# Ledger of designs, part 14: VHH binders against q86w26r167to484

Target 1, 318 residues: q86w26r167to484
Amino acid sequence: SLVVLQGSAGTGKTTLARKMVLDWATGTLYPGRFDYVFYVSCKEVVLLLESKLEQLLFWCCGDNQAPVTEILRQPERLLFILDGFDELQRPFEEKLKKRGLSPKESLLHLLIRRHTLPTCSLLITTRPLALRNLEPLLKQARHVHILGFSEEERARYFSSYFTDEKQADRAFDIVQKNDILYKACQVPGICWVVCSWLQGQMERGKVVLETPRNSTDIFMAYVSTFLPPDDDGGCSELSRHRVLRSLCSLAAEGIQHQRFLFEEAELRKHNLDGPRLAAFLSSNDYQLGLAIKKFYSFRHISFQDFFHAMSYLVKEDQ
Short names: E, the ipSAE of ESMFold2; O, the ipSAE of OpenDDE; V2, 0.75 times the mean of E and O plus 0.25 times the DockQ between their complexes.

## First folded at step 4 (VHH)

Design p18 (framework vhh_7ubx_2)
Fold by ESMFold2-Fast, scan of step 4:
Structure p18 (fold): chain B 318 residues (1-318), chain A 125 residues (1-125)
Amino acid sequence: as target 1 above (318 residues)
Amino acid sequence: QVQLVESGGGLVQPGGSLRLSCAASGFTFSDYAMTWVRQAPGKGPEWIATISSGGSTMRDDSTKGRFTISRDNAKNTLYLQMTSLKPEDTALYYCARYDELTLVGEGETVTFDYRGPGTQVTVSS
């Protein structure tokens, strides 16, 4: 069977997909139905050594000696979760015009089109805009929509986000008293941004007197909190502006080239210090053959969208 | 052959009330959670309420005080009672079958494998 989970940026698609893997592993979801469940991050598929099904299975298992023959013995007992179809990197090489896809990305398309492992089950997560590219590959798909958090789910999210119950209660009280913030927190990704911002304010001993009026104000409040002026040896406002412009440039380049993972060298080209920007960028180490390589990504995909949009508002200098 | 057919929509004055019905066939109605979803012109689908197979309800905050979801398993029918209707409630209202195999412990997710053609609700004048 094939299920398409769709929703706007930040709506919890990845969280749901990961929970399905956990629920299957604990016997809660589809008991006795699948022997293997493979989680595939579409933004990371470019890290595969080769565009072969065998390499995909090695990567999912974390082991180059995974028993591929045994795994493929009963394809109807396999579930593949393809997370973030909209994040597939498309090759921009003119030489690859035949399909407009890299060989590694084409492997996922073959799975979706049922040309490889036609009896396996698939769960695909995507943003609605990318459905235009996905729909031609599908025929019998069940659609699942993520629309947002109820009042109970928002309260639960705040309680789970903060380790200190008193901080959770304080943050939720602030949000509940602001209709715009409370409504905005219906989007799970905005809940994360709002909770992160409030936690930052509380840890710095600041009183929340002025509250955001819209999602742009919410992201700007987060930026203002976690990108403070650097007092080390220079004009802190000029340094802050430079870093902000560099983040916008990185985000714009990523969207332009459909790229969501950035090498350390690429951050360096944009004059960005990854460890200092932990509030905006996360890093992971990946084993590529015999080498370990570090890649960065925006902590939440909405940050890449936000900084890209901000690239049109930021004043350029020579 | 799963089939869902909505009815009860129409033109209503602001402050008025409407009761929507959804007749289900082709499956064991009592085994599934059911959902109401609406779509206004130029907007994406918006979740309204879900009722579990056991009768527990979950409702969107913006309509919680005005809309009530209920079901009658003997008649294979889902209902949405709407009161104090506003112009902003103007939309095509869909009945949908929730797939309880796709459970979520985090966030509200509308998961549906089948939906009806919808019934139009217009709040004007």
Scores: ipSAE 0.000, ipTM 0.123, lowest interface PAE 19.6, mean pLDDT 71

Design p19 (framework vhh_7ubx_2; at its last look DockQ between E and O 0.01; V2 from the best seeds 0.00; counts 0 for: pae O 13.2 > 2, unsure alone 62.1 < 65, placed apart)
Fold by OpenDDE, look of step 5:
Structure p19 (fold): chain B 318 residues (1-318), chain A 125 residues (1-125)
Amino acid sequence: as target 1 above (318 residues)
Amino acid sequence: QVQLVESGGGLVQPGGSLRLSCAASGFTFSDYAMTWVRQAPGKGPEWIATISSGGSTMRDDSTKGRFTISRDNAKNTLYLQMTSLKPEDTALYYCARYSDLTLVGEGETVTFDYRGPGTQVTVSS
């Protein structure tokens, strides 16, 4: 079977995909149907050492000694979850319009086109914009739309996010009184941003007097709250602006080159301190052959989109 | 020892039909996905179809609708029914115990656990 989960950024596609893996592992989902469920983060595929199915399986298993031959005996009992089709990276490509398929991308395309493991099941997540690239590859796919949080789920999220009930209630009250914020919180990723922003304000003893009027304002409020000053003893405001510009530059470069993972060296190139930017960047360690290497990514693709958009404004000021 | 032996190939006129068979031995046939692959002169191997316990699939091109893959587990035999044959279908046809299309460099290649020696299919007027 082939299923495509589509939804806008932050709607919870990745969360759902991961939950599916967990639920399967615990026997709650698809009991007895699949012997193996392989979660494949599309943005991470670029890290594969070889563009081979076996390597992908080893990667997914986290074991170079995985019994690949045995696994491949019954492809119909395999489920591949390809998470983030829109995030397939082309680190060496400079122009989006002229991009050929990288070998690693081709590997996934072969899966999607049913040339590789044609009887396996596939679940693919993607944003709507990338559907135009995915559709030509699809054969008889079922499409499912991910809509985000219900009203009940929004309330529940606030209650779960804030450990202090009083804070939770206060935060939720603020959001409920603002139609823009409330609507925005339908998107789980944005809901997190809003909660984090509100929590940050509360922790700093700041009263939320002005509320965001659009998504950009929401992100700006978040950025303003968590953007760190530079320790170099300079003017704090100038330092903050520098960091902002650097984040924008990183994001823009990433989008331009269809990159979503960044090495530490890349951060340094932009004069960014990864650990200090935990509010904006996440890091993971990856086993690459005999080496472990740390990569950074924006905490959510929406941050990269936001900073990319902001890069145009920052450039105008220069 | 795993053995696969193809048969049923031959010379046929355009529009004709052939049924290929693959006799499998040396392993539990029903436990494995089986695949037909072909290789035309001067071309690389081309995946045609795969059949497992979960179903079958075929490449989405000119072969779709004309070719049918099936299997008889009791006889340890894989089949490929070919109809409306065209000169472009001329190739050596292989039976394979699980096959996969993988990337080698910039190209595609079909990999096999095991395959037979192949049976020649020639479509000519």
Scores: ipSAE 0.000, ipTM 0.248, lowest interface PAE 13.2, mean pLDDT 86
Fold by ESMFold2, look of step 5:
Structure p19 (fold): chain B 318 residues (1-318), chain A 125 residues (1-125)
Amino acid sequence: as target 1 above (318 residues)
Amino acid sequence: QVQLVESGGGLVQPGGSLRLSCAASGFTFSDYAMTWVRQAPGKGPEWIATISSGGSTMRDDSTKGRFTISRDNAKNTLYLQMTSLKPEDTALYYCARYSDLTLVGEGETVTFDYRGPGTQVTVSS
């Protein structure tokens, strides 16, 4: 069977995909139905040096000694979770073309079209924007929409985020008094931004007198709270604008080229110091053959989308 | 009465290594999935890794390849082996009994019914 989970950025698709793997591994989800569950991050698949099924399995297992022949003996007992179809990167297509392969010959497309392992189960997560690219590959797919947090889930999130129950109650009360902010917290990614912002304000001893009125205000509040000083050590508004422009520039270049992983050199090209920008960028080390390489990404695609949108406003002002 | 007690934290230089331990009592440790979580000053809780009762692991992307969760069911002990430590790893590290994973992307928050008081890890040059 094939299921497509769709929803806007930040609605919980990746968390659901990861939760399914964990719950399967702990025996609470689909007991006895699948022998193996494979999580594939479409954002990261560009890092795979070899695009054969065996190498994908090694990549997913983290072990080049995985029993591939045993795994493939019963394809109907396999589940592949392809997370973030909208995050497949353009350099991946160019990498395929360089090797003399078309997108039709890529492993992911063969899996989706049911040409490879046609009896396996597939779960694909994507933003709706990519459906026009995905739908022609599908045959008999179920479509499920992810709506985000219920009111109960928002309350539980605040209780989990803040270790102090009084702090959690205060933060949630601030959010509930602003209907626009409360509704925006239906989106888990925005709820995280709001909680992070409030945590930052509380740690800095600040009183929250003005609340954000829309998604742009929410992200700007986060940026204002966590944007570090530049290399000269200043926290002046000028220095903050320089770093902000650089983040916008990186995000715009990434979106233009459909790139979501960046090397340290690309950050330096944009005058960005990755370690100082942990509130906006995450880093991971990846084993690429025998080499270990560090890559950066925006903490979530919503940040990349936000900074890209901001790049038009910043350019017009300057 | 469930008890979880962490140990092994301390001050360490960048690039160094530490192994954290969590001693569990008051429940059948081998029946439960266990989790490491950290919380740095001014940040929300950050899920590090979870290990099932049978030893299967899942970890967050941000510590991928540097931190390894393991367990010894005979000793009722959970471990976190940390290598290549960086200043941004400075945080309170605590173990917890896993119940749910509730968040999208980086900063995912696990829920748990019981946690320990934590052990401080400080990485400074």
Scores: ipSAE 0.011, ipTM 0.438, lowest interface PAE 9.0, mean pLDDT 76
Fold by ESMFold2-Fast, scan of step 4:
Structure p19 (fold): chain B 318 residues (1-318), chain A 125 residues (1-125)
Amino acid sequence: as target 1 above (318 residues)
Amino acid sequence: QVQLVESGGGLVQPGGSLRLSCAASGFTFSDYAMTWVRQAPGKGPEWIATISSGGSTMRDDSTKGRFTISRDNAKNTLYLQMTSLKPEDTALYYCARYSDLTLVGEGETVTFDYRGPGTQVTVSS
């Protein structure tokens, strides 16, 4: 079977996908149905040594000695959870040609089209924006829409986000008193941005006097709070504007080329310092063969979307 | 009563490695999923990895390339192998008996019913 989970916020879908693996492993989900359940992060598939099913299984298991032949013996007892189809990265054209694949063929596309392991079960998560790329690959699929946070879930999120109970109570009170912020927090990604912004304000001892009026204002408040000044001083406003332009450029390039993981060299190309921009960029270390390689990504997919949208408005120096 | 006791922490230089152990008693260890969590000074707890009774794992993306969770059910022991350690890995590391995985902030955290007192890892030179 094939199920597509749709939702506007990537973080909620990813947590659900990972939770499903653990719930299966602890016996509470699909008891006795599957021998293996594989979590596949679509943005990471491009990091495989070779675009082959064997390499995907080694990646999912974290073990190059995983018994591929045994795993594939009963494909009807396998579930693949393909998380974040909208974040699937495009390999370089030369790489595809060397492996004998067309630019439109990928290992995940072969799985979704049921060309590879036709009897396995698939669960795919995606944002709606990628459905027109996904739908042509589907034969028979059930669609499920992921709802946002209930009022109770928002309250729980705030209490879980802040380790300090007083800080959690104050932040939730501020949000509850602002109808626009409270409703916006129904979207998990927006809820995270709001909580992060408020925590930043509180940790810096600042009083929240002015509250955002829409989602753009929410992201702008976060950017204004966390955008670092120039170390050399001088024209700090001009330097901040240049950093903002660079973040917009990186985000736009990433979306245009379907890139979500960036190397240090790519950040330098945009005149960006990863450690200085920890509020917007995170780094992850990946085991690639015998080496460990660092990649940067926007801390939340909503930041890449936001900066990409802002790139249409920031063109003064072109 | 349930007891979890961590060991193996200490002072290590950047780029170094450490193997943490967690000795479990007072329950049937092989029946439960187990997790590692760390807490840095002035920070909230951060989920590292969870391993099921059967050995299936789920790891946080920020550390999964450098950290490996494993278990030995015959010895009632949980392990965390840490490589390429960085100053930002400095934290109190504790093991816990897994209950659930939930979304907090930009990532995940775990809920648990029992945890150990922790073992301190300091990465400095």
Scores: ipSAE 0.668, ipTM 0.883, lowest interface PAE 1.3, mean pLDDT 83
ESMFold2 (binder alone), look of step 5: mean pLDDT 75; pTM 0.744

Design p2 (framework vhh_7ubx_2)
Fold by ESMFold2-Fast, scan of step 4:
Structure p2 (fold): chain B 318 residues (1-318), chain A 125 residues (1-125)
Amino acid sequence: as target 1 above (318 residues)
Amino acid sequence: QVQLVESGGGLVQPGGSLRLSCAASGFTFSDYAMTWVRQAPGKGPEWIATISSGGSTMRDDSTKGRFTISRDNAKNTLYLQMTSLKPEDTALYYCARYSELTMVGEGETVTFDYRGPGTQVTVSS
């Protein structure tokens, strides 16, 4: 079967997908149904050098000695979890074109169309916007909507986020008193941004008197907390605007080319110092063949969307 | 009577490697998923990786390219192979018996019912 899990950015789709893999592996989910469950990060699959089933299996297993023949013995006992289909599109297609392959003949497209391993099970996570690109590949699929955190889950998230119980209680109280913030925290990614902002305010000894009224205000509050001017006011304010413009440029470049992983050289091209921008960018080291290579990405996919949208305001300052 | 004992920590230079071990006793090790968690001074615990009884793994994105979790059910031992170590990896490393994967902050964490006393890893020149 084929199931599509859809939900807005930051609704916990990736954590749910990864939890399902572990729950299967521990015997609590789909007991006796599958011999293998493969987790495929669509964001990272662009790092594959070849679009062959064997290479995908090696990537998922972390082992180029994986027993492909044994794995493929009973395809109906395989589950592939394709996480983040909306992050797959342009970079994967561009890479295939460089190798003389059509995007329509990509391995993942053939798998979704049921042309390769037609009896395997598929679980695909995506943002709703990307359904226009996914639906032409589907012939029969069950759609499931991920709505985000319940009220109880929001309370648990705040308790887990803050190690200090008093800070957790204070932050949750602020959010509960603001209907807009409370409802916005139904989206786990927004909940993270709100908690990060409040933690930053509390650690700086700031009193939270004005609370954000919409998603733009929430992201602006986060940026103001983690990209503030220092005690050298005038110079720091100019540097702050330059960094903000550079983040907007990186985000626009990524959106234009459907890229979500950036090398250090590309950050330097946009005048960015990755380690100094840890509030906005995260880094991961990947084992590519015999080499370890570092890539950066926006900590939250919505930051890339936010910075791109804010590029006009930054441009007006200059 | 569940006991988990970590070993293999120590002082290592940036770019170095370490292999941590965890000896389990008092339960049927091969029936349980196991986890590595670390805690730096003044910070909360951070999840690294989980491995099922059958060997399926799930890793935190920030360390997955440098750290590998593995197990030897015949020896009741859990391992963490660490490469390209950075000063930021300085922490007390715990092994734990896995319960559940959940979301905390911007990422993922695990709950567990038992953990060891930890082994200290210090990355410094």
Scores: ipSAE 0.308, ipTM 0.709, lowest interface PAE 3.7, mean pLDDT 78

Design p20 (framework vhh_7ubx_2)
Fold by ESMFold2-Fast, scan of step 4:
Structure p20 (fold): chain B 318 residues (1-318), chain A 125 residues (1-125)
Amino acid sequence: as target 1 above (318 residues)
Amino acid sequence: QVQLVESGGGLVQPGGSLRLSCAASGFTFSDYAMTWVRQAPGKGPEWIATISSGGSTMRDDSTKGRFTISRDNAKNTLYLQMTSLKPEDTALYYCARYSELYLVGEGETVTFDYRGPGTQVTVSS
């Protein structure tokens, strides 16, 4: 069985996929059907030591001693949740040479094409833009569309996003009074950007006097709040333009090479200081063998898309 | 009466390790999913990890490379192994009986029906 969950950019699909693992584990979802359910983040698959099923199982279990033979005893009782197929990274050239893999092939492609574990169940989440790459791999699949947040889910998101209840109420009131902004918050990624922008405005003592009228305005409002002109120097706007160009360059490189995780050295090549750009870049530590290694990503995939689009406008203004 | 009691917190140097324990009583521990949550002064609660009765785990991405959740159903005990501790890990850590995972901010948090009083972890030189 193979199901494709497609929908808007953001963490809504990811949270649903992760919730499904816990719902299965607590007995509320698929009772008695599976012995193991594996959550696989597609963007992290390139971090595997070897592009082998055993390494994927070790990664999912967090244990190099996971009983691979026992797990694979009944493949029809396995479910793999492949989260974010649209964020599946192309292997580094060095790793590709080491593993002897095709530049256009990954372990997940073998699972999806049913060449590996053909009787297992698969659940795949993706943005619609990646369907052109996914469809050729599918023999038969049930497609389900995820529409985003309900009105109730938006209200819950705002109430849980803010630690201060009055700040939450104020933010939600601002959004509800703008029909365009409220509707835009149906998209999880937009909802996060809006909440983060409003929190940033409130924490910096700024009053929200004018609300965005479209998605570009929403992202520009966020950029203006978290990357304002420096108060110290007369060249503050020049410094801001350099940082913006660097973020656009990083985003464009990521899109061009299908990259979503960046090492510290990659950021330095673009003259970016990851910790100082926490409003746009997040970091996670990964256990790779005996070492812990830090990787950066755009805080939301929508930011990478936004800065990539912005790179076109920035180049035109030269 | 459901009771959860955390232990193992304390002062640790940056880069150090700690193992937290949570002793459960008053319910059939092996029937429930359990979770670890932390809260720093002036901040909201942050979800760390959840483990099912059978041992399946789901972890927050920002800490999963350094933190490992585990359980011993025979001892009615939940554990959190923390490595490579950073000053930003300073918080009150509490265990809770899992109810639901939901989206907040860029990640997830959990609801729970019971939680312990917590154990303080301070990471400082």
Scores: ipSAE 0.613, ipTM 0.860, lowest interface PAE 1.4, mean pLDDT 82

Design p21 (framework vhh_7ubx_2)
Fold by ESMFold2-Fast, scan of step 4:
Structure p21 (fold): chain B 318 residues (1-318), chain A 125 residues (1-125)
Amino acid sequence: as target 1 above (318 residues)
Amino acid sequence: QVQLVESGGGLVQPGGSLRLSCAASGFTFSDYAMTWVRQAPGKGPEWIATISSGGSTMRDDSTKGRFTISRDNAKNTLYLQMTSLKPEDTALYYCARYSELSLVGEGETVTFDYRGPGTQVTVSS
């Protein structure tokens, strides 16, 4: 069977996918049905040494000695969770066609089309906009929509986010008094952005007197809190506006080339300091053969989308 | 009574490696998913990795390139192989019997029903 779980950016699809693997491991989910459940992060597939099933299994198991032959003996007892299909890097079809070359299908495309392991089960998570690329690969699939937090779940999130109960109550009160913020917090990723912004304001002793009027204002409030004017250092050659332009440039490059992982060298070329930009970028160490290499990504895909959109505003010279 | 006992910690220089072990008793080890968690001074617990009874793993993205979780069901033992250690890896490392993955704040965390006393890992020159 094949299930497509779709939802907007930041609706908790990744955490749900990872939770499903662990719930299976404890016997809570799909008891007795699968011998192996593999979590595949689509944005990381480009890091495989070879685009082969064996390499994918080694990656998922974290072990080059994983018993591939044993695992593949009963493909009907395997579940692959392909997380973030919309973040799967695609070849430059235009360039390949101009050179008279046919685009090759990725390993994940072969799995989805049932050319590889046709009897295995698949769960695919994606943002709705990528469905036009996914649908041609599907023979038969069930679709499930994830909508985000209920009102009770939002209240619980604020209580869990803030260690201090008084701070949690104050933040939730501010959000409840603003219909725009309250409704926006239905999306877990936006709820995190709002909570982080409010915590930053409270930690710096600021009184929240004016609240965002729309979704763009929410992201701008977050940016202003974690990339304030004095963060530039005054006498530095790097200015707040330069850093914003660099983030916009990085985001635009990522969207144009379907890239979601960036090397430290690439950040340096954009004059970006990864550790200082932890509010916007996360880093992970990946083992590539015998080497360990650091890659950066936007903390949420929504940040990449936001900075790309902002490139139309910040890129104006005057 | 469920017992989990960690070993293998110690002082190591930056860039070094350590292998931690966790000896399990008092339950059918091969029936349970197991996890490694660490707690640095003054910080809350951080999830590292979980391994199923069948050997499938789920790992925290920040450490998965340097840390490998494994198990030996015949020996009732859980392992954590750590490489390229950094000062930031200094923490008490403990094994636990996995219960649930949840989203708290921005990060993923795990709940567990039993954990060991932990083994201290210190990374300094």
Scores: ipSAE 0.423, ipTM 0.708, lowest interface PAE 2.5, mean pLDDT 80

Design p22 (framework vhh_7ubx_2)
Fold by ESMFold2-Fast, scan of step 4:
Structure p22 (fold): chain B 318 residues (1-318), chain A 125 residues (1-125)
Amino acid sequence: as target 1 above (318 residues)
Amino acid sequence: QVQLVESGGGLVQPGGSLRLSCAASGFTFSDYAMTWVRQAPGKGPEWIATISSGGSTMRDDSTKGRFTISRDNAKNTLYLQMTSLKPEDTALYYCARYSELTLVGDSETVTFDYRGPGTQVTVSS
């Protein structure tokens, strides 16, 4: 079977997908149905040594000695979770193709079209914007929509985010007293941004003086909290405005070229210091053949969308 | 009474390795999924990894490849092997008994019913 789990940016699709893996592993979900459940991050597929099923299985198992032949003996007992189809990166060789050509079909496209392992089960998560690209690959699919947090789920999220109960209570009280923030926290990803912002304010001993009025204000509040003027060396080089422009340029280039993983050299091309931007960018070290290579990605996909949208305003100011 | 006690933290130089242990008592350890979480000064709690009762693991992408979670059910002990440590890994590390995963966009929030007091890891020269 094939299930498409869709929802807008930040609705908890990735968290739900990962929870399904854990619930299966603990015997809570689909007991006795699958021998293997593979979690595949679509943005990472471009890092495979070869675009082959064997390499995908080695990647998922974290082991080049994974028993591929045994795993593939009963494909009907396999579940692949393809997380973030909208974040599927264009192959590097594709950037040199002529205008108007569609990207070469990847291993994931072959799985979705049922050309590879036609009897396996697939769960695909995606944002709606990529659904028109996904739907032509589907022959029979069950669609599930992820909605936002209930009021009770928002309260539980704040309790889970803040390990200090007093901080959790203070943050939730602030949000509850602001209708815009409270409604915005119905979107789990926005809830994370709001909680991160409030924790930053409370950590710095700041009182929340002005509350956001819309989603742009929420992201701007987060940016203002985690990208203040640098107190140590190089203030002219680390100015807020230049860093914001650089983040906008990186996000725009990423969207334009369908890229979500960036090398440190690409950050340097945009005058960005990856480690100093941990509030916006996360990093991972990947073993690629015999080399270890560091890649950066926006910590939340909504940040890439936000900075991309801002890139038009920044270009107009020039 | 349920108790979780972490050990193995300390001061280590960048590029070094540490192995954290968590001794569990007061419940049937082999029946529960277990989690490692860290919290750095001035930052929110960060989920690192969860291991199921059967040994299946899930790890946060930011530490995947450097950190490995494992367990020894015969000894009622949870482990976190940390390699290629960086100054950014400086944090209080604590183990927790997994209860459920809270749905949050692209960020994962693990809820737990019991946690240990934590063991401090400091990475500096």
Scores: ipSAE 0.000, ipTM 0.192, lowest interface PAE 17.9, mean pLDDT 74

